# VH-VL binders against Cytochrome b561, DM13 and DOMON domain-containing protein At5g54830, part 14

Target 1, 109 residues: Cytochrome b561, DM13 and DOMON domain-containing protein At5g54830, of Arabidopsis thaliana (Mouse-ear cress) (q9ffu6r31to139)
Amino acid sequence: SSLIGHESEFKMLQHQLRGVFTVVDDCSFRVSRFDMLSGSEVHWWGAMSSDFDNMTNDGFVISDQKLNQTFKNSSFIVRLLGNVTWDKLGVVSVWDLPTASDFGHVLLS
Key: E = the ipSAE of ESMFold2; O = the ipSAE of OpenDDE; V2 = 0.75 times the mean of E and O plus 0.25 times the DockQ between their complexes.

## First folded at step 8 (VH-VL; framework fv_ciduvectamig_arm2)

Design J6 (from A61 with light chain G31S R56Q Y93W; at its last look DockQ between E and O 0.11; V2 from the best seeds 0.00; counts 0 for: pae E 10.2 > 2, placed apart)
Fold by ESMFold2, look of step 8:
Structure J6 (fold): chain C 109 residues (1-109), chain A 121 residues (1-121), chain B 110 residues (1-110)
Amino acid sequence: as target 1 above (109 residues)
Amino acid sequence: QVQLQQSGPRLVRPSQTLSLTCAISGDSVSSNSAAWSWIRQSPSRGLEWLGYTYYRSKWYNDYAVSVKSRITVNPDTSRNQFTLQLNSVTPEDTALYYCARGRYYWGFDYWGQGTLVTVSS
Amino acid sequence: QSALTQPASVSGSPGQSITISCTGTSSDVGSYNYVSWYQQHPDKAPKVLLYYVSNQPSGVSSRFSGSKSGNTASLTISGLQAEDQADYHCSSWTSSSTLVFGGGTKLTVL
């Protein structure tokens, strides 16, 4: 079955991350009312579970769209990298790569 | 156990390119849990992080502001190593150069043996 | 941008405890818990003692402990031994996507 239409709020952990995550199609998701204070080198990050060891050891970048600014009540579409599919994702995180820091995430199950 | 073995010249002339190699055993340069750094140490500056390379679905780099216009750190997956190239060196680049493995979380847990590089004419 | 500030030297006698400070800013030590401490003996590479402010890697003595308050991290060495005589460095990640080191502290065991 499809995750299209799946909607959840980001779990806030750091950098005042807020927003709503919505799966739009097989290749993209939308963020709405997105707030975030900037970080060091922030990426859209995916893994099978939100366990910290899984996120750090088996996580991967899921989009080339940049997160290197402050966001205030923003809405936009995020496109997945070509080899990323929803069945490979249990979690989507806003992740600061050099510090291995989870700013916040959504669970897809 | 992870080991980092450095190689490269000890004397470089001003304006030349400094090239050093760090060979990795016990881990992979493309490991999703590591980042591969060059760090130098001099009496005037102490320890100074220069830059890194790491693989997370694609290759990433970042470099210290002080050297960003002159530095390249490159992985070599076929030889399981990574290199430092520092262009247009001056005597200010004279230092003891280390390669090191750093995890996002744990700092630098393995270091090479160090290579003292002198830049003089 | 800013170097982390450490005292240039500290000293202590065998069996005592000593503390080495590492002061940064709200853009590094104050914002992130990715503070690490390194011991360096003469002519040797640095060795990590602590990471994530206070965590010890396997094989590092529990005599080394760490803490952070505000913009200052601290390394405490208890039960001081002659072999603890070395240079000690702190490091922190910054908001500018760079890693910075402190200037180093020379510990003399009397």
Scores: ipSAE 0.007, ipTM 0.595, lowest interface PAE 10.2, mean pLDDT 86
Fold by OpenDDE, look of step 8:
Structure J6 (fold): chain C 109 residues (1-109), chain A 121 residues (1-121), chain B 110 residues (1-110)
Amino acid sequence: as target 1 above (109 residues)
Amino acid sequence: QVQLQQSGPRLVRPSQTLSLTCAISGDSVSSNSAAWSWIRQSPSRGLEWLGYTYYRSKWYNDYAVSVKSRITVNPDTSRNQFTLQLNSVTPEDTALYYCARGRYYWGFDYWGQGTLVTVSS
Amino acid sequence: QSALTQPASVSGSPGQSITISCTGTSSDVGSYNYVSWYQQHPDKAPKVLLYYVSNQPSGVSSRFSGSKSGNTASLTISGLQAEDQADYHCSSWTSSSTLVFGGGTKLTVL
């Protein structure tokens, strides 16, 4: 993928979300200096566009990792689900599922 | 633990208004993760979602098309409850009525005890 | 706003696997993954089994799984047990921001 090596900071929206997003390979990304106040049920969320309608209606979970805790300056690798590829993603979001809330995201396009 | 306690009359005359109350404990009616809903169940119609009220920086309501013209779901923040009003009832509105806590993606995870409301002259 | 279509009844023997279908339209099941499944025993309120097609709430047996293809969602119950005898209901959000239920399915464990 042309995104390999891509690095960007999360755009903070809610819950004091901070961090750096880095595409590692075709099926994983790294998160570093990650801060987040816990939400209800927080997931890595993907969509083609960051607009709310697309995020809610056409978005999907991109990892089996649940973000059900407070993070403080954390660093880890996140593996994409098997059927998720970078060409399907225009945005990666830290998404609270019950409230349909974007805590922060990176734009890939 | 979240609990929903329903109250209201069980008998309503045709053309009158069906009114029920759902008292919330263990959560807030203003919760930004909840949609406080009314659902009814009957042998003929099965489960039927009627509508809900929810707070997301402001109050919203959505109603089923089948009852939209007759229904009102109102929150009461002072008492931490929400109500159902269904106007101009007919025998077709006879059903077991539930209040429930809904989450948009998660479904309804907590339910009231149910209230059988009979519409009869 | 039409209801989702479920079979009226299904049956199976203990240990078997059964599937319950829930068919909607392109305005609900076909367009969104906001499909939930509920189990309801007699004189009890429905209990959520699955949300977002295939996700299990905490405390729900792994014997319950879900999938979706086209306009049809499916609930699969593996290792059928006597306690699984109940009514099962599907639901989906619609493009009109409303929720629709299926007609319900009665599961009998033989």
Scores: ipSAE 0.018, ipTM 0.675, lowest interface PAE 6.9, mean pLDDT 91
ESMFold2 (binder alone), look of step 8: mean pLDDT 91; pTM 0.940

## First folded at step 9 (VH-VL; framework fv_ciduvectamig_arm2)

Design K1 (from J3 with heavy chain D62R, light chain R56Q; at its last look DockQ between E and O 0.33; V2 from the best seeds 0.00; counts 0 for: pae E 7.3 > 2)
Fold by ESMFold2, look of step 9:
Structure K1 (fold): chain C 109 residues (1-109), chain A 121 residues (1-121), chain B 110 residues (1-110)
Amino acid sequence: as target 1 above (109 residues)
Amino acid sequence: QVQLQQSGPRLVRPSQTLSLTCAISGDSVSSNSASWSWIRQSPSRGLEWLGYTYYRSKWYNRYAVSVKSRITVNPDTSRNQFTLQLNSVTPEDTALYYCARGRYYWAFDYWGQGTLVTVSS
Amino acid sequence: QSALTQPASVSGSPGQSITISCTGTSSDVGSYNYVSWYQQHPDKAPKVLLYYVSNQPSGVSSRFSGSKSGNTASLTISGLQAEDQADYHCSSYTSSSTLVFGGGTKLTVL
């Protein structure tokens, strides 16, 4: 994928979300220097665009690695679910399901 | 034009189960942008969030620590409603009970009319 | 767990501005912007006035505004009117992934 090596900082919206996002290969990305205050039911979320209606109605879980704790200066690899490919994603978000809330995101284009 | 209509008994004896129903009109209990909470109000504790249910590809629940061993919040999609069951009640559970729709950032934009439940013999 | 502290009562004259405080801790108001305000008239259910500190739902008067500094959130009512006489509650998300409410503030319009 032409996205391999793509690096950007999360746009912080809430929960003090910070960190660096790096596409590692066709099925994984790295998060480094990751900060986040805990949320309710927090997932790695993908959609084609970052507007609220698209994120809410057409977004989907992209990894089964859950984000249900506080993170402080953490680094780790996140693996995409088997049916998820980079060409389906314009945005990767840290998303809280019950509030339909974007904690922060990166744009992939 | 969302409306929440509550029903259920107003008197419950200690150790029994309190059961309340909240019927929804103008929205769906399975809405992908809403959650459905029970909140109670008493003079000594004020407003107290008890728990919710919501649908995001599957059903989820979360409950307040103070009641989580005794509470169940259940959706009913066929009747477009959700219920509260609170087991093993004591007089401390006497309160005015509300159902509420949660939208955006833990905001409750629609509330039921309230049901005053008294727990006594 | 945290408790949110509100003054028990406040008062003001018609046309004035008043502010109601809601003080929590670094584990709730200080760390999260999930702060909401509710108006409750006697024998009525609460009605949301503000969410996410300062956002107004549709149909809420622009006379209601909100802010947060440190561990304290504030509701300001400008152009006070007789109909504003009510009880006011704040709420906040907590680091325990729960919600807490303040004790409530009775506003008297003189």
Scores: ipSAE 0.025, ipTM 0.679, lowest interface PAE 7.3, mean pLDDT 88
Fold by OpenDDE, look of step 9:
Structure K1 (fold): chain C 109 residues (1-109), chain A 121 residues (1-121), chain B 110 residues (1-110)
Amino acid sequence: as target 1 above (109 residues)
Amino acid sequence: QVQLQQSGPRLVRPSQTLSLTCAISGDSVSSNSASWSWIRQSPSRGLEWLGYTYYRSKWYNRYAVSVKSRITVNPDTSRNQFTLQLNSVTPEDTALYYCARGRYYWAFDYWGQGTLVTVSS
Amino acid sequence: QSALTQPASVSGSPGQSITISCTGTSSDVGSYNYVSWYQQHPDKAPKVLLYYVSNQPSGVSSRFSGSKSGNTASLTISGLQAEDQADYHCSSYTSSSTLVFGGGTKLTVL
């Protein structure tokens, strides 16, 4: 199945994370109206499911973009790493690595 | 089945170093879904978190402000254990010390049996 | 960092519902949902009752529930039973990547 064109709002969990997620093509997604309070080492994170065990044990970085700043109504395109494909992702999360914290995520399944 | 087994001296002299070990079975000290903490309990101060160590691509350590200058929490992957060192102890460090595993979003789901450590001259 | 604030003691009769508060600051309870509750019987290690404010581990009675508003988390015990008599502790993650416990609450079942 193709996720291209898929659009959803991030589920807010903490750090006042807000935004709209849109799959643009096979290797990128767009984030719009993006708000986030800065964390420690924040990354775009991927996993097959959003449960904590899966997120920590089987999750992985999906972009080389670091999110180590505060965002206010930001919009940008995010490119997936070369080895990351949409079929490997059930969840895209804004993930703080040191604290194992999910600031917010979208479900792709 | 996860089990934490504590060991170490129960009596420490003032100004000496308190040392405890927590042996892990049923899990790994370098688990990607766990953290490993030391916690103490006393009638005057209740439960007090002291510090933790955990592995997420690299090792992380954090310590409570109250003991930060005197404490070290170290993992030992070869023995699948982690240790507590608390330097320059005083009678105020007398307490029941626990090691514990953190999971469930930083909740402690497994605890050691506890070690009563008395600081006395 | 100072301990989270809990009432020293609470009491209730069998069948009643009681609530224990856990008040922190914007640097801990107010900023994170990493709030946990523990039950501790005499001469036993604490047992986790709730994690992430209101989630129950396997084996924990549904009589225990949790909530959070602002800087205060709450543990509610419904249908109070004699075996609920114990000490109860809250904990929270902090903005300094540390953990902090509450002062503990002694629950007496009358």
Scores: ipSAE 0.019, ipTM 0.716, lowest interface PAE 4.9, mean pLDDT 92
ESMFold2 (binder alone), look of step 9: mean pLDDT 93; pTM 0.950

Design K2 (from J4 with heavy chain G107A; at its last look DockQ between E and O 0.26; V2 from the best seeds 0.00; counts 0 for: pae O 4.8 > 2)
Fold by OpenDDE, look of step 9:
Structure K2 (fold): chain C 109 residues (1-109), chain A 121 residues (1-121), chain B 110 residues (1-110)
Amino acid sequence: as target 1 above (109 residues)
Amino acid sequence: QVQLQQSGPRLVRPSQTLSLTCAISGDSVSSNSAAWSWIRQSPSRGLEWLGYTYYRSKWYNRYAVSVKSRITVNPDTSRNQFTLQLNSVTPEDTALYYCARGRYYWAFDYWGQGTLVTVSS
Amino acid sequence: QSALTQPASVSGSPGQSITISCTGTSSDVGSYNYVSWYQQHPDKAPKVLLYYVSNQPSGVSSRFSGSKSGNTASLTISGLQAEDQADYHCSSYTSSSTLVFGGGTKLTVL
């Protein structure tokens, strides 16, 4: 993927979310200096665009990692689900599912 | 073109149950981008959110603390509507009741026509 | 949960700019950007003016703007017009996954 090596900071929207996003390979990304206050049911979320309608109606979980805790300056690798590829993602978001809340995201396009 | 049509009795006796229905057209009660809410308005209390129901892979309900013990908001997918039940009403429950669609990051963009419900013996 | 605090009334002359405050707590306005503003004319349902603090739905005049600092959100109406005379309500999402409205503000255009 042409996104390999892509690095950007999360846009903070909710829950003091901070961090750096880095595409590592075709199926994983790295998160570093990651801060987040705990939510309800928080997931790595993907969509083609960051508008609310698209995020809510066409978004999907992109990792089996749940983010149901508070993070402080954390760093880790996130592996995409087998059916998720970078060409399907214009946005990667930290998404609280019950409240349809975008805590923060990176734009990939 | 979204439209919300309310129906139900406008007079309820004390200790009885207030029941209202909100019929949806132009959208689905199980829409992934909506939260279907009941809101009431009175001169003494202003606008007061009562509760909502919405579908996100499963149904979620939340209620205001002030009415939580007496309120039920239920979706009806077969009729594309949702209902309000408020038990054990008192004159303090007299108000203009609205159903509304939550969208735009929990803003209410469409409202029913309103139903004035009077609690009186 | 208690209602958000708004001034009971505000007034201004045509062409002036006025601001309506909406004060909550760290459990609602202070924690989330899910703050909305509504305009309500007599015998009408509320109409959404702003969502997510400062975003305008289609069809809403650019004279309406919003901001938030700490536990207080603000609605600013610039170039006040006679048609702006109405009640204005704020709302916010809460940490309990609920919604709460303000007490409402009556705007009089002098």
Scores: ipSAE 0.018, ipTM 0.713, lowest interface PAE 4.8, mean pLDDT 91
Fold by ESMFold2, look of step 9:
Structure K2 (fold): chain C 109 residues (1-109), chain A 121 residues (1-121), chain B 110 residues (1-110)
Amino acid sequence: as target 1 above (109 residues)
Amino acid sequence: QVQLQQSGPRLVRPSQTLSLTCAISGDSVSSNSAAWSWIRQSPSRGLEWLGYTYYRSKWYNRYAVSVKSRITVNPDTSRNQFTLQLNSVTPEDTALYYCARGRYYWAFDYWGQGTLVTVSS
Amino acid sequence: QSALTQPASVSGSPGQSITISCTGTSSDVGSYNYVSWYQQHPDKAPKVLLYYVSNQPSGVSSRFSGSKSGNTASLTISGLQAEDQADYHCSSYTSSSTLVFGGGTKLTVL
């Protein structure tokens, strides 16, 4: 994918979300220096755009790794679910499902 | 403006099922940004969260450990309401019952008027 | 016994400041900023005063402020008024994906 090697900082919206997002290959990305305060039931979330209606109505889980803890200066690889490809994503968000909250995101454009 | 209107019986006999209804106006029970809770209050136990239901592409429920084996919270989209069913009640379940809307950060920003339920023979 | 510990009662004179504590554990108040405060007058439903530790909903007086340190959250009421006489409750999200309340604090304005 033309996105391999893409690097961006998360846009912080809440829960002190910080970190660097890097596309590693066609099925995974890395997060580095990742900070986040605990949320309720937090997921890696994908959508075509970052507006609230698109995120809530048309967004979807992109990895089975949940984020149900506090993170401090953490680095790790996140694998995309098998039905998820980079061409279907304009946004990768850290999303708390019960509160319908975008903790922060990166734009893939 | 969001309003929550409760209904249900005020007296329930031990071992029966307590059933309460919360009708919603000004919002939808299937709102993708809300969660719908039942909370009760008694002098000895204070406020006690019992459980919630919410819709995010599918329905989810979570219940307090103390009542998990006896409680059901069900949405009804056709009537825009949600219900509490608490099975096998005892006098310990006597309380003032509230329904409430949970929004951003688990704050309860709208509450029903309260229903005092007495469990007695 | 309540999951979060609050003093049973507090009192103050008009114009003074008072603080109500809410102490939990590392599994609730210590791990989450999902802490809320509610005011409840006699025979009325609770009303949210603060959420996310210190955020105020529209229409809530700036005299109400909140903070937390470690496992303890605090509600401070400045410029105490007669209408502040009420019960005050705290709540928190927990690591078991549940919500818990404190036992409540009766505030008496002298």
Scores: ipSAE 0.383, ipTM 0.830, lowest interface PAE 3.1, mean pLDDT 91
ESMFold2 (binder alone), look of step 9: mean pLDDT 92; pTM 0.944

Design K3 (from J3 with heavy chain D62R, light chain R56Q S96E; at its last look DockQ between E and O 0.55; V2 from the best seeds 0.00; counts 0 for: pae E 7.4 > 2)
Fold by ESMFold2, look of step 9:
Structure K3 (fold): chain C 109 residues (1-109), chain A 121 residues (1-121), chain B 110 residues (1-110)
Amino acid sequence: as target 1 above (109 residues)
Amino acid sequence: QVQLQQSGPRLVRPSQTLSLTCAISGDSVSSNSASWSWIRQSPSRGLEWLGYTYYRSKWYNRYAVSVKSRITVNPDTSRNQFTLQLNSVTPEDTALYYCARGRYYWAFDYWGQGTLVTVSS
Amino acid sequence: QSALTQPASVSGSPGQSITISCTGTSSDVGSYNYVSWYQQHPDKAPKVLLYYVSNQPSGVSSRFSGSKSGNTASLTISGLQAEDQADYHCSSYTSESTLVFGGGTKLTVL
């Protein structure tokens, strides 16, 4: 994918979310220096660029790896679900299901 | 406009199960932007959140520690309702029980009318 | 179980501005902006006044405003009116992924 090596910082909206997002390969990305205060049921969430303004209805879970804890200066690899590819993603968000809320996100081209 | 209509018994004996129902109109219990809570109120404890359920591709729930071992909150999509079951009640469970919709940033924007439940012999 | 402390009562005269405090800990009000305020008239269910510290739902008077500093959130009612006489409750999300309420504040309009 042309996105391999793409790097950007999360735009913080809530829960003191910070970190660096890096596309590692066709099915994974890395998060570095990741900080986040715990949420209720927090997931890696994605949408196409055309759907960004309606992420509640048109967004989807992109990884089985859950974010149900506090993170301090953490680094780890996140694997995309088998049916998720980079060409279907314009945004990656840290998303809290009960509140339908974006803690922060990265825009992909 | 969303409305929450409660039903259930007003008197429950100690050690029995308290069961209440909250019927929803103007929204769906499986709404992908809502959560459904039970909250109770008593003079000595004020408002106390008990637990919620919500649907996001599957059903989730969370309960207050104080009742976690005794509580179940169940959705019913066919009737567009959700229920409270609180097992092994004692007189300390006497309270005015509310159901409420949770939206946006953990705010409860619609509440049922309240059901005063007395637990006594 | 209340993790949030509110004054038991406050009072004010019509036209005055009053403030009700809601003090929690670093594990709730201090860490999260999921603070809401509710007004409750006698024999009525609570009604949301503010959410996310200071956001006002549609149909709620602009006389209600909110703020937060450290572990304390505040509700301010300006231009106090007789119909503002009610109980006021705060709530917050916690680091245990639960919700807690304050003990409530009875506002008396003199």
Scores: ipSAE 0.025, ipTM 0.686, lowest interface PAE 7.4, mean pLDDT 88
Fold by OpenDDE, look of step 9:
Structure K3 (fold): chain C 109 residues (1-109), chain A 121 residues (1-121), chain B 110 residues (1-110)
Amino acid sequence: as target 1 above (109 residues)
Amino acid sequence: QVQLQQSGPRLVRPSQTLSLTCAISGDSVSSNSASWSWIRQSPSRGLEWLGYTYYRSKWYNRYAVSVKSRITVNPDTSRNQFTLQLNSVTPEDTALYYCARGRYYWAFDYWGQGTLVTVSS
Amino acid sequence: QSALTQPASVSGSPGQSITISCTGTSSDVGSYNYVSWYQQHPDKAPKVLLYYVSNQPSGVSSRFSGSKSGNTASLTISGLQAEDQADYHCSSYTSESTLVFGGGTKLTVL
C-alpha cells in the first residue's frame, strides 16, 4: 500500500484523545504517545469519510483490540482484521459504539 | 420528530409476566446512534433503570442487577418497536414504567407516556 | 447496583442559586463523564437538562449548569424561578455497561 510509512497525529475530538498514528505494513499500524479517557465500548473504527452519517452507517470495526481503559502515553501495534485493507479506509477513528462518538481520528485520504 | 407510544396491560397478577411494548416513530429501533431503555418509577424507589437494547452491527443488551434474572428487552425491527418482559412479578414491581431513547452520551432525550402497572392478586 | 445518592430535598428563594449533589462510586460517576440530569414536573416524564456532566441540549435554560469532582456530580440552578420547582434526578453510566439513577431531589421554591 502507498500508505505504508504514513504518519499523522490524531485529531482530538473527545476524551482528551492524543497520539501519533503510523502505518507499519499492509495489515497493521502503530500508535504512540496515546492518551484517552475511558469510554463505554470503544473500538478502532474505519470508514471512507469522517462525516457523521458515513461514520455511523458505513463504519466498521477494524481491529479486535477493545479500547476499554484509560490510556496514558501508551504505545502499541494494532493489527487489522483479516478482511480489512487500507484501500477500504479513508478514516481511522477511536469510536465509542453505544454513544456513536468519535473520540478522535486520522484521515488517510 | 421522535415519539414513543407505550402499550400493555396495567394489571398483572403475582408470579405472572409483565409485558409492555414501546412503538417508535421518527427513529429506528436499529438506529446506529440510539439506545432503547425501560425505566420504572415508584415513590419508594424513585427512578430505576431496568435495561436497554441497541444495534451496532449486532444487538447489545444490558440489564439492571435487580431484575437481571427476570427481565428481557427485545427489539422488533419489523414493527419498529421494542418490548419489556418481566417474569415472576411481585407487588414490589408495581410502578410507572417508561420506555426511553438514549442519546447524548447515555442521556434519555425522548420518553414514552408512561404505563402504570399494578401487581395485585 | 444501588442508586446514586442525592439529597431528598432542597429549597431556595426566587433569584437564589442552589446546588444538588449526586454521589456515586469509582464504578460509575468516578470513572465516567456520562452523567445526566433530569427535571420532572408532576405527572410528566423526566426531561433531560444536562448530559455528559455539563452539556445542555437545545432549549434548556443556561441557568442550569453541571460539574463533577471525584465521585460527586453537581447540578447548579442559578436565578431560581417558580417554574423550577420540580424533582431532579441524576444518572450515570457504570463499569458494568449499565445505567443507574439517583434517588431524586425535590426542589421547593419558597
Scores: ipSAE 0.447, ipTM 0.850, lowest interface PAE 1.1, mean pLDDT 94
ESMFold2 (binder alone), look of step 9: mean pLDDT 93; pTM 0.952

